# VHH binders against q9zpq3, part 4

Target 1, 317 residues: q9zpq3
Amino acid sequence: MVTLIVATTADPASINPAAALLAMPGWTAGPILPPDIKSFSNKQTRVIQHDRSIVKEDDLDLRWEEATGEVVDEVIFLSRHTAVSNRPALTVHPIGVLHLKDGESPPQGGKPGWAALPSTRIGPWFRLLKKMAEAHGLVPEFEITLEATHHGPITNKPTMFLEIGSTEEYWKRQDAAQVMALLMWEGLGLGGSEEVGKWKSETGKRKVLLGIGGGHYAPRHMDIALKDDIWVGHLLSGYSLPMEDPTQTKTTPGENYIGGNWRQSIKAAFEATKASFPGGEILAHLDHKSFKGWQKKAITEFLAEESINVGKPNDFT

## First folded at step 1 (VHH)

Design p5 (framework vhh_8pnl_2)
Fold by ESMFold2-Fast, scan of step 1:
Structure p5 (fold): chain B 317 residues (1-317), chain A 126 residues (1-126)
Amino acid sequence: as target 1 above (317 residues)
Amino acid sequence: QGQLVESGGGLVQPGGSLRLSCADAGFIFSSYTMAWYRQAPGKERELVARINSGGTTNYADFVKGRFTISRDNAKSTLYLQMNSLKPEDTAMYYCARGEHYDYVSGSYPEYYFDYWGQGTRVTVSA
């Protein structure tokens, strides 16, 4: 089983961390995926070097399996992050396109209503990234943050994005690229240390965060993700939970029925999270600050109907 | 929580005025869309006014012509000038910060408001 790291020469925030990683010991040339995707091998890790946008390169995991016969365990994408704030950031996030309805075109890949299996490494690597960024003098200049579930590409194995943001100046920062390379080097055990963030269902009670609500940077969920031994699944921002005001939709079926794809979003994120963490104790955390009372009531009732356990921050231990 | 601090609330008679302020110490203020929300006792939280990084404003119908939202990027401060106050304006007032996402959402506004302050209380009564 192999870990695929996907980089692209089209993005300095992608290729520079990959180049820094590949400059470390133990790499050899790997197979070329048709027509011309280069790869590099080190132990059970494979780096794919693409030359175009990766958010629309669907099924790279299946394409690797078809071409090489190797089973893919997980996919890690290296990418730039953009924000109107222009603030520098190093981010980690799961992927999926849950805010769009069927028939809507996803501008950054994926497909409406879909969520990837979230990488088991998200929580552990977020904590490791924060420590490494602090140790290497990037904090407080760079904000170290999670992002909610968003964009593609379509993958079939546990997936996460590692990003450098938020402007061209920061995408090219070599110190940030080096920290991301160190995160991958240590996290994957390439230097001989034990891997960080491998899930073992036989380990017993392990709590897995399913984030419901909040903004793109998941600030209240992030406080939970910083706790030791907490694992992180999908994080649904408010934009992935469209809820139609029942007072404005008189033709909506039934009394107080709340339209929008919010139920489908929660269910898809929950099922994908459950699949990535077999045997895990999945606990939903609701960011109450992002919702009106009628939304909180509806979400809490739906979670109960679906047998999705809800936890307050102190329940994550 | 933490970075936004609202002030300027108080008790005022109907027809009076108040000016609310919200200090944002944590981020590059000038790049954010900022908003004022309010929540009256036993009621849902509702948007009062919004101002984007370029200064374009948007107001709820119930405050149009009475309230003015503005920002001072040099002071990292958001304001809400409230005139001709009515008893119905009695509420806890919150400021919020939003960020633009790098893709367009078909289901939500381009900006989502994520950071809320502690609130400042406005009471309009004799």
Scores: ipSAE 0.012, ipTM 0.311, lowest interface PAE 9.0, mean pLDDT 84

Design p6 (framework vhh_8pnl_2)
Fold by ESMFold2-Fast, scan of step 1:
Order: sequence, then structure tokens, then C-alpha cells
Structure p6 (fold): chain B 317 residues (1-317), chain A 123 residues (1-123)
Amino acid sequence: as target 1 above (317 residues)
Amino acid sequence: QGQLVESGGGLVQPGGSLRLSCADAGRTFSTYYMAWYRQAPGKERELVARISSEGSTNYADFVKGRFTISRDNAKSTLYLQMNSLKPEDTAMYYCAADLSEFYLTAPSQYDYWGQGTRVTVSA
């Protein structure tokens, strides 16, 4: 029963937070994951270090289980973030490739139509990260934000990415690396504190956000995620909800049908979220600013057909 | 096929103008972050201009004030209006689509690319 933290030496935003974490007490050298992946152990946490693309090394959780016999509970990836704004940011996000159809090749790993199990820690650790970044003087220089579900690698256990952005200058920032290390240290209870973001059968407040629509940084979903006791599942940006305009396509006679794989995207994200939060109350929140009237109507009708409850911001309490 | 298709390239004299188009069939064009890249002989591909799903634009310094990027979501078409063309603008011009409006990727990491359209600026 271990938490697997994955770092790559190819990325300073990955290896520097890993190095800062490993400089904290209690680490010992672990087994080499074939062919050459170094590992380090501390309690129920394992850090692995490779030198390849972080988004293309699939099934590291299963590979760890095969090599060691240990069961992996979750995977946390350390990575750089890039943005056209070039503005510094610290980000947290779930992974998946819901914008591509079968047969299309994903350039940033994963596979078409797939959504990873989202880490239960996303919401709680996003809130913790914001507090830590503020306490350590990184705000307002660094924006602390969520990202919508995107890219790989393929995993089989609950997964989360922790990122430093947005340019090479910021990827190398040691103060940002220290804050990320502190987030992992405190979040995983490695210093003896209570773990943050562990989903338990006794969890009293169990509302889980499923975000539908909005831009990559999920700004309106993020407002909900900042509320105490709210858990976060998948966040589907508009690019993961391809909906064919019925005025530009022919409708099948006798059907009111909107093409595109948007239904499959919603269903995949919902099922993966449900699997990560057994017994949770999943509420879909629509970013209405992202949708035209016909899109909102179609999505709302589909959610009702699938028995997926819709929540407005005030319903998340 | 789902490929981006560029058109509008050609031979033009210095000071002339060209309008490039990029057609995107079979996708929800309006949600994509779109870009124009160019590659001159013996050089790497470089960003010329980007436009977000909402129409926010970014330009490389070497084209600011001369080029204008725009999109027509109803026609699923991206445009690049090129004015006051210089010999240094000679390149193959590529249309690219990124599925994240805020993710800046290396050229090799863009989700979809066209085959390119050639622009030659010479006498």
C-alpha cells in the first residue's frame, strides 16, 4: 500500500521538487525498477526517478507492483507547466485524453477516450498548496491554479500532476521546488502529521466536483474547489467536449442528435470520478460562460439521462 | 482524415500582401487554440501568431504591426493576413491546433498540423 511519486531528471520542475523532498529526513535507497529507474523509500511513500518523458512512461504503477510485490494506492507526478502567457504558476490536475477519438495518436501520452482515476487529493492539496505558497512568499508572483484533465501517461491507480510553470526560469526556481516538497511532505504525513486528502468510508463531507466546460485553468470550477470539504474529480475543458453544431451538420431523420464524442467524454470522466470516490456525492458543475444555449440544453439533458446530479456553486457545501 | 489544410501561399514582391487560410474539418474548431508557425530553409519552426478559442491573440515580435491572425468559427477556418512582407518572411507556413488554450507546446507536441503552404518574398 504505497504512494508512488514519479520524477524525471530531464525536467528541472520535476527533479528539483523530488530532490528537495529527498533531502528531508527518513529516506533510504530502494530497489531499481528495470531497466535503470532509481527509487527511494520513506514509510509508505516511494519516489522513482527516470530520465525519459514523464507523459509517455505508461503503467509505472503496475510495473512497480510486478517488480516489488507492493500494492500501489496512488501516483503523483512532478512536472513542468508551460503557458503562452509565460506567467509563473503552481498547478494541480487530473489526467486523461478525452478529446481524441479511437485511432488518433496522442502526442502527450495517454490513449483516446481514456480518463485516469483522479487522485482524491486534488481538491484538498490544491487548497493546501495555496496556503503554503502564500506562507512562503510565492503569491502573487506565482498563480496557484487547477488545470483541466489532459495528457498521460497511462495509469491504473488514482493519479495527480503537480507542476511548476510556465518558463525555464520558473521551472528552476528553488523556492517553488521547496514549496512542492513541503506540500508532499505534509500532505502524505511523512513528518508524523495527519495525511491530507485521504478518502475514507467515514468521510463526513462527501461532495465531489465534476467540472464541465470552461478553459484550461477551470476558473469557475476552481472557485468551488477553494471551499473547505469539497473534493475534486475530473475537470472537462471545452476541448474535451467536442459538440458538432447541428446547423452545420445534417440531423438523422427522426432524431435530435448532436455529433461529437462529448457524451463519451462526460461518461468516462464521471465513471472514473465515481470509482475514485466510492460513496461520494458527485455533482456536475457547468461553466455556463463556455456554452451556447443548444450545448447547455444537450449537456443538461444527457446528465439527467445518466442520473448525474447537477449542482450550482451554492449547492457545494 | 481530420487534417488541417493550408492555402493562400505564393510568390510576392517585398512590400506585398498575402492572406493564408487554414481549414479544419471534422472537429469542434471553436474550442481549439490555433497557431501559425513558419520554417525558413535551414531554420527551426518558429511561432508567428496564436489565437485562443475566445479570440485573444499573441504575436512574435518580428511580425507585430504587419500580420493579423483571426478565426471564423462558423466556417472552421483560421486566417493570417500578412502585410508589408519582407524577404525574411520567406518560409513554409504551418497551421497548428492545440487542444489547450493555455498550454504552450514545442512544435513537435502540437496535436494537429497541416502540410504547410509556401510563401516566397523576392523580386
Scores: ipSAE 0.000, ipTM 0.203, lowest interface PAE 11.5, mean pLDDT 84

Design p7 (framework vhh_8pnl_2)
Fold by ESMFold2-Fast, scan of step 1:
Structure p7 (fold): chain B 317 residues (1-317), chain A 125 residues (1-125)
Amino acid sequence: as target 1 above (317 residues)
Amino acid sequence: QGQLVESGGGLVQPGGSLRLSCADAGFTFDNYAMAWYRQAPGKERELVARISTGGETNYADFVKGRFTISRDNAKSTLYLQMNSLKPEDTAMYYCARSDVWGEPTLYEYYYMDVWGQGTRVTVSA
């Protein structure tokens, strides 16, 4: 069982945190993942480095298993984050391409209608990242935030992205790279501490947030994710929930069907979340500010039909 | 929440001017980067101009010096001032709200939170 950390030399926000992590004790050179991907080993962690797009190198988990015989437990990607506002940020997010329809080409990797298994570490590591960034003087300069489910690459094991943004100046920040390295070092227990965010069969709080609606930074869901002991699955922004206005579609009297791929997006996100958190109590949280009354009614009815429990913020404890 | 609603399009002669408006009924207008896109008949949709939450602007090369994007947060309205219009500017113009921290060409287009229905601009003699 190994954790794969993926970095690309094409991105300073990727290779610099990887280099900072590799400068810590205990690393040895590992095998080449064919055709040319370098690897480094420390306990049950493997860092792999390629030189291509971070979001388009599919199936690195399966490729590692086939090449080495080691079973991959999870994948962590190191990447840059870009924003039109140019504000610095450190982000954590699950991946998937639920905003594209069948036949549309995903420019940032993945495939339409797909949601990766979300890393169990997203919630716990988001909280840890916030504390570490504060302790190391990066706040308030750097915003510490979640992002909704988006882009690739295609993976088969629980996955998360760790990003430094938002411009070339910030992608090269060594203090940000060091904090990301410290997050991975402490989070994976490489220094001998207990791992953070590992999903176990032990007794404990097991509430898992499934975010429904809202913007890309999941602001209302993020408030829940900041609560102690809350786990985070997929976060579906409004762009992943296309709902056709029933006043613009012809319908039979008494029929309240709402078109669009919103049901498929919710179901894919829920199934992937459930698979990552066996035995977990998955609660869907709706960002009510994102929805009209007819949308909230339709979503709530669909969640009930699928036996997905809805939680209010106070239910996450 | 309301949808984005574009207005101000119309028929204009080459060299003329138009000002497009995009009204966002949401109280969170200030929290989003905004953009104008256009789609000419038989062509793919393309980015025209964008503006950050802080007011920083960026323009496609084909409109630099002719178009000006601006926002009025108090009115929750996005504007596109179009000067020196050319027949090649004939298109349906869309406004979009981006909640995504991404490069406009690579990320904003595909991760746009809200799109308007568009307003038609025709530049013809």
Scores: ipSAE 0.006, ipTM 0.246, lowest interface PAE 10.7, mean pLDDT 84

Design p8 (framework vhh_8pnl_2)
Fold by ESMFold2-Fast, scan of step 1:
Structure p8 (fold): chain B 317 residues (1-317), chain A 122 residues (1-122)
Amino acid sequence: as target 1 above (317 residues)
Amino acid sequence: QGQLVESGGGLVQPGGSLRLSCADAGFTFSHYGMAWYRQAPGKERELVARIYRGGSTNYADFVKGRFTISRDNAKSTLYLQMNSLKPEDTAMYYCTREAYSYGHIDTPFDYWGQGTRVTVSA
């Protein structure tokens, strides 16, 4: 079982954390993943470097397994973050493209209706990243935040993105790159410490957050993710939950149907989360400020139909 | 996302003014950058103005000094104040949220709604 870390030379926010990690002890050159992807090895960790878009190079986990015979346990991507606010940030997020319909071409990789298996490390590493960023003087300049589920690439194993944002000035920050490298070094136990965020059957507290609603930075879900021993699955921003106003639909009076792909998005996110956390207690948390009364009612009824338990913040302990 | 509803369009004389509104029915409005686009018959959709979540703005050259984009986070509403309107401003006007994404900050993310029609005619 290996952890595959993916970097691209096209992105300073990707290659600089990778270079900082590779400057730490224990790395050796690994095999070239065809046609021309360089790799480096340290214990059960593999860093691969390509030169293309980080969000469009699909199936690197399966391609690694085919080329090497090693089983990939998880994938960690290093990437820049862009925001229209231009605010500096260090982010952690799951990936998937639940906001597009079948047949639409996603400009940021992935495929419509798809959610990757979320990395089990998202919640634990988000908390660790916040502590490390504070310890290294990056706060309050950098916001340390989760992001809702978005973009590709297509993967087949538990996946997370680690990002530095939001502008070219910040993508090139070496102190941010060093903190990301330290997060991976300590998180993966490469220096001999115990790994952080590995899902085990002996985990004493097994609450897994499935976030429903809210903005891209998942502010209300993030408050829950900051609690100790909470695990994080998918986080569905409002843009992944299109709900058509029933008063605006051309339906027969008395037909109680709310259009849009919101049911499919919730189901896909739930199933992917469940697959990453076998035996976990998955609780859906609704960002109530993001929804009208009719939306909240429809969502809670659907969750009940699918046997997805709803949790309030105090239920996560 | 089907949650944005444009309004405020109409017929106006050259030199007149209109204020467009875009109501966000469902999601955390204050977390997004917002933009106005327009499309005239037979032409491609083009960016008119954008407003970042921090309040900074960006305008297409053809509307600078005439149009003002603004937002009211408490009302979850985006506005476009259009002054000194010209016949060439005649178009369907659409609002959208802008995604946070790797390399694609300027790409519209929401599905396009019906828009609101602006006609500038003598």
Scores: ipSAE 0.000, ipTM 0.181, lowest interface PAE 10.9, mean pLDDT 84

Design p9 (framework vhh_8pnl_2)
Fold by ESMFold2-Fast, scan of step 1:
Structure p9 (fold): chain B 317 residues (1-317), chain A 124 residues (1-124)
Amino acid sequence: as target 1 above (317 residues)
Amino acid sequence: QGQLVESGGGLVQPGGSLRLSCADAGSTFSSYEMAWYRQAPGKERELVARIDSGGSTNYADFVKGRFTISRDNAKSTLYLQMNSLKPEDTAMYYCAKTGEYLRFSDWPSGLDVWGQGTRVTVSA
């Protein structure tokens, strides 16, 4: 399994974790990805160093394959996180652009209606990151959080983002960069330990969380993701589930159709999650505190129509 | 996108109190992080307080201990209780839906929804 780690020198929250990782043993210079992107190799891991913003650098996995002849099996992006709150944070998230309609231009890459294959490592690595951050004295200063599915770039393999946030002061924190490097080092088994979060057909506990509703940081979905043996797929924040209120939209009398692209968003997130976890038991968890009664009813009915199973927190074991 | 409607602004003397409200006519209120921003003449818009969908709050240092942000998801309404008001609190106050999802993008992200604002004047 070949893991492509993408870093950029334009972003201290990206290049500093990469530099810390590359300072560990076993790295050698790898092929140059055209036109002039440096790479480094260690076992089945490849690190590339870009020199510009990576959220619009589509198809890096396919570009690697074209240049080297080597198939990429997963992509991990190292990036800064920016938040209105300016809170320091270490985050993990899947990518996709389900909140935009066809014809709208995504400011941070991807394409409207698209969800990437989510990395199988998201849940296991979120738990590992929390433990490592605590062990290295970053908590409570840094919040350790998941983020809902958002932005690009377009990829063709299971993908996740690892981020340091949320201001320039925190993007440059070397202790945070070291923890991210340790996460990758241990998670990928580069020191000889067993890899963390690799999906196998024989995996004994195979419950996969599909998060529906809630805010960007998915707080109620995170409670489930903190449970041992739970895997995490896409997490749809409310901004990816636009539902038109039937009482405030002019409709034909007697019609109960709810407009907005929420059905498409759920379907795309479900199909991408299913593709990343072959043989997995995908359970949709609704953040019921995030929905009005008519929204809960509509979502639950749609999930049933699509044969998407719903789970309550206690069902994730 | 939903329309946000702010209310509760007005003229108050130093030391007074005001309660701002922001009603969201849309259906996604409970799923969004909500925030209050303010903009004084000649200054950039600045964050006053935020509350995520789970009720976790964050405050700018200049309002800590004086302002309280809260939300009522059943009413799709955001509130800002402002106590011990100072002349420097004079500004247009804006309600915003935000995702805290911005990376490598200009403000606003295109996902943020802003209200028209409500004016707060603190004068003797």
Scores: ipSAE 0.011, ipTM 0.323, lowest interface PAE 9.4, mean pLDDT 85

Design s1 (framework vhh_surovatamig_d1)
Fold by ESMFold2-Fast, scan of step 1:
Structure s1 (fold): chain B 317 residues (1-317), chain A 126 residues (1-126)
Amino acid sequence: as target 1 above (317 residues)
Amino acid sequence: EVQLVESGGGLVQPGGSLRLSCAASGFTFSSYWMSWVRQAPGKGLEWVATIKQDGSEKDYVDSVKGRFTISRDNAKKSLYLQMNSLRAEDTAVYYCARDYEWEGDYYDSSGYFDYRGQGTLVTVSS
């Protein structure tokens, strides 16, 4: 099985970390993914070099399997991060499009109601990235943060995005690109060290965070993800939990029903997280500050109905 | 130019008290949830407390509930953390952080942790 790293020449925050990684020892030219996508091989890692936006390049894992006969274990995407704050950041996130209804077109790829299998490496690599960024003098200039589940592309294997943000100046930063390359180099054990974040049946302390609520940068969930031995699944920001205020749905006859796709979003995120962490202890953590009283009550009741265990921060030890 | 400037840290004995302050400038302070976060030596960043824009809602990490009190003064653009019954485990650099904005079913993705101060060191030791 192979780890597929996806880079694109169209994005400096993508191609520069890939180039830095490929400058390290042990790489050889790999197969061409049709029609003309170059690849490079090192042990069980494959880097593909695309030439256009990757968020709409669906099924790259299956396309690799069809072209090469190799089984893909996971997909890691290298991408730019944009933020209205214009603040520099290095980010890690799972992907999925849970905030859109069937029939709505996702502007950044994916499919409405879909969540990818989250990479098992998200939590361990987030911690490693923070350590490496600090060691290389990027903090406090660069914020090291998680992002909630968002955008595509459609993948079939555990997936994560590694991003450099948030403006053109920062996308081109070579010191940030080098830190991302070191993260992949050490994380995948390419230099001979033990891999970081690989899910094994004998893995000790197996608590997996399912984040519910909060902002795009998963504020209160991120604090849990910084704890040793915690694994991270999907992180659902408020925009992925549309809940219709029953006091504002006055045209709904005879019912004080809480509409919106929030139940479907939670269930999809939970099932995808469970699939990535077989045997894991999944605990849902609510960012209570993002919810009104009636929302917290409804979510807590739904989690109990679905037998999804709830954890407070202290339960993630 | 957004700035958050913390003060009030220092050396204190176990069981003692400290009051941290944060002076905010360069943005509409009263429009944001605000947080205190801390980083113990050799550890990652830990959220400590959050306060709503108008001060009506507050939340704390379990280990400080009943001991710490977060408050704000929107007129003075200041955030506070009153720390009582301090323990050695509370030793950390404490940061004032701008949290997030909530509108409808979406968050402003720039809101959470997009600005943090330089921090103030709290050492709890005999």
Scores: ipSAE 0.000, ipTM 0.152, lowest interface PAE 11.0, mean pLDDT 84

Design s10 (framework vhh_surovatamig_d1)
Fold by ESMFold2-Fast, scan of step 1:
Structure s10 (fold): chain B 317 residues (1-317), chain A 127 residues (1-127)
Amino acid sequence: as target 1 above (317 residues)
Amino acid sequence: EVQLVESGGGLVQPGGSLRLSCAASGFTFSEYSMSWVRQAPGKGLEWVATISSSGGYIDYVDSVKGRFTISRDNAKKSLYLQMNSLRAEDTAVYYCARDQWEYPTSYSHYYYYMDVRGQGTLVTVSS
């Protein structure tokens, strides 16, 4: 089984970490993924490079399997991050498009109602990234943060994004690119160390965070993700939980019905998280800051109906 | 009552220009980042441009960089999109949108992070 690392030449925040990683020892030229995608091999890791949108090149995992006969274990994407704040950041996030209804076209890839299998490495690598960024003098200039589940591309195996942001100046930072390369090098055990963040059936502590609510950077969920031995699944920001106020909905069966795709979003995120962490104890953590009383009540009742356990911060040990 | 009203759309030949306007009411306009998003016939919504609450940060989708300019006037509670060198591919209904969350989004801000949009104004680029 192989790990695919995907880079695009159109994005300095993508190609520069890839180039830094490829400058490390042990790489050889691999096959061309038809029609035009270059690849490089090192042990069970494959770096592939295209020149298109990173979020719209679908099914690269299945395309690799078809072309090579190798089974893909996971996909890691290298990408820029943009932010209205212009704040420099290094980020890690799962992908999916849970806030769109069937029939709506996703502008940044994926498909409506879909959540990718989240990479098991998200929590462990977020912690490792923070440590490495601190050790290499990037903090406090760069904020090290998670992002909530968003965008594509469509993948079929556990997936994560690693990003450098948030402006063109920061996308081109070579020290940030080198830290991302070091994260991948150490995290995948390419230098001979133990891999970081690989899920095994006999994993000792097995608590998996499913984040519900909060802003895009998941600040309340991130506090939990910083704890040792905690694994991270999907993180649903408020934009992925559209809840229609029943008092303002003209065509409802009753005043207690809460419309919107929030139930489908929670269920899809839960099922994808469960699939990535077989045998894991999945605990939903609600960021209460973004919810009104009626929303909290509805979400809590739905979680109970779906047998999704709720955890407070101190339950994650 | 939060409301956004777009205007300025119309029929224009390739290479032409249009200026879109959006009038905001019912909220403190100066505290929100604003965006333009568009929907071409038979396609989904596409983010076009964003401007921060102060105007200090501006970003565009790659296909319009150098051709479109987003601006705002907080005193007049108005958002603008100056569109130059228009192409057939720019044909769409253009919507003014308010950013729903204070935290920024990845990849140029998806339209669905926005909690309010107007009814739209049609731009047709045809020969």
Scores: ipSAE 0.000, ipTM 0.182, lowest interface PAE 13.8, mean pLDDT 84

Design s11 (framework vhh_surovatamig_d1)
Fold by ESMFold2-Fast, scan of step 1:
Structure s11 (fold): chain B 317 residues (1-317), chain A 125 residues (1-125)
Amino acid sequence: as target 1 above (317 residues)
Amino acid sequence: EVQLVESGGGLVQPGGSLRLSCAASGFTFNSYAMSWVRQAPGKGLEWVATISASGGRTDYVDSVKGRFTISRDNAKKSLYLQMNSLRAEDTAVYYCAKGGYSDEYFLPAAEFDSRGQGTLVTVSS
């Protein structure tokens, strides 16, 4: 059972954290993933290095299993973060393409209507990253933030992205790369410490956040994710919850039916989150400020219909 | 194929107002956050404003807060930027962009220039 870390030489924000991690003790050359992907091994961790788009190399977990016979427990991707705001940031996020309908081509990989199993480490590692970035003098220059569920690649095991952003200047920052390497080193227990964020059957009564609504950086969900012992599943930004105004659409069926794929998005995110946290208590948190009254009513009614429990911030303890 | 067509630019005096429009086609408009970005003559691309897919959340660059309002009409597949109290520093080509707070690995901010030809806003006396 191994943790697969994926880096690409095409991206300094990917290869530099990988190189910093590989410079730490205990690494040995691993097998070539056909046809030519290099790998490195340390305990139950495997780093693979390719030269293609990080968001379009699908099924690396299954390809690793087929080539080596090892079972993959999780996948961690190292990537650049680009934002039109040019804001420097270190980010953690789950992946999926819930903002596209069937028939639309996903420009950033994945497939329409799909949500990956979210990594159990997202919440715990977000908290650890914030502490490490503060300890190493990266705050306030770098914002330490979650991102809502978005993009590919297609994976079959619990997945998260670790990103450095938002411009070419910041993608090349060696101090940021070192902090990301330290996060992986400590988080995976490679130095002999206990792993951070591993879900065990004995932790099955822990509360798991399912975020509904809000902006791309999930600011109100992040406040909950900063609490100790809270786990994080999928985070659905408003762009993943398309809701057609029933007063402005020529709706068939019924006058008050709210079109759009918002129900399918919530259900897909909930089922994927549930699968990653067996025995966990999943609570949906709504960012009420991101919704109009009719949207909040519809979402709350749908959550009740699907038996998805809703939590206020104080319920996450 | 994604198409974004901007309109509404022109010459305006300082303190004046303009409303920019963007007509979108080729994608599920109501599923995406949308942004306005601008490029002043001889300068780099600057993000101005973003609106969530539902229209419930908006964000702005500090220099335009309280003066500009981003809005959308999902039924008409249109994005708008109401620009009030215009300043000489607001002079730029304004572009409508698909996406919000974050671009993906292969979609840096400069790629948004390819989405449309933009609309020129000139603020001068």
Scores: ipSAE 0.012, ipTM 0.268, lowest interface PAE 8.9, mean pLDDT 85

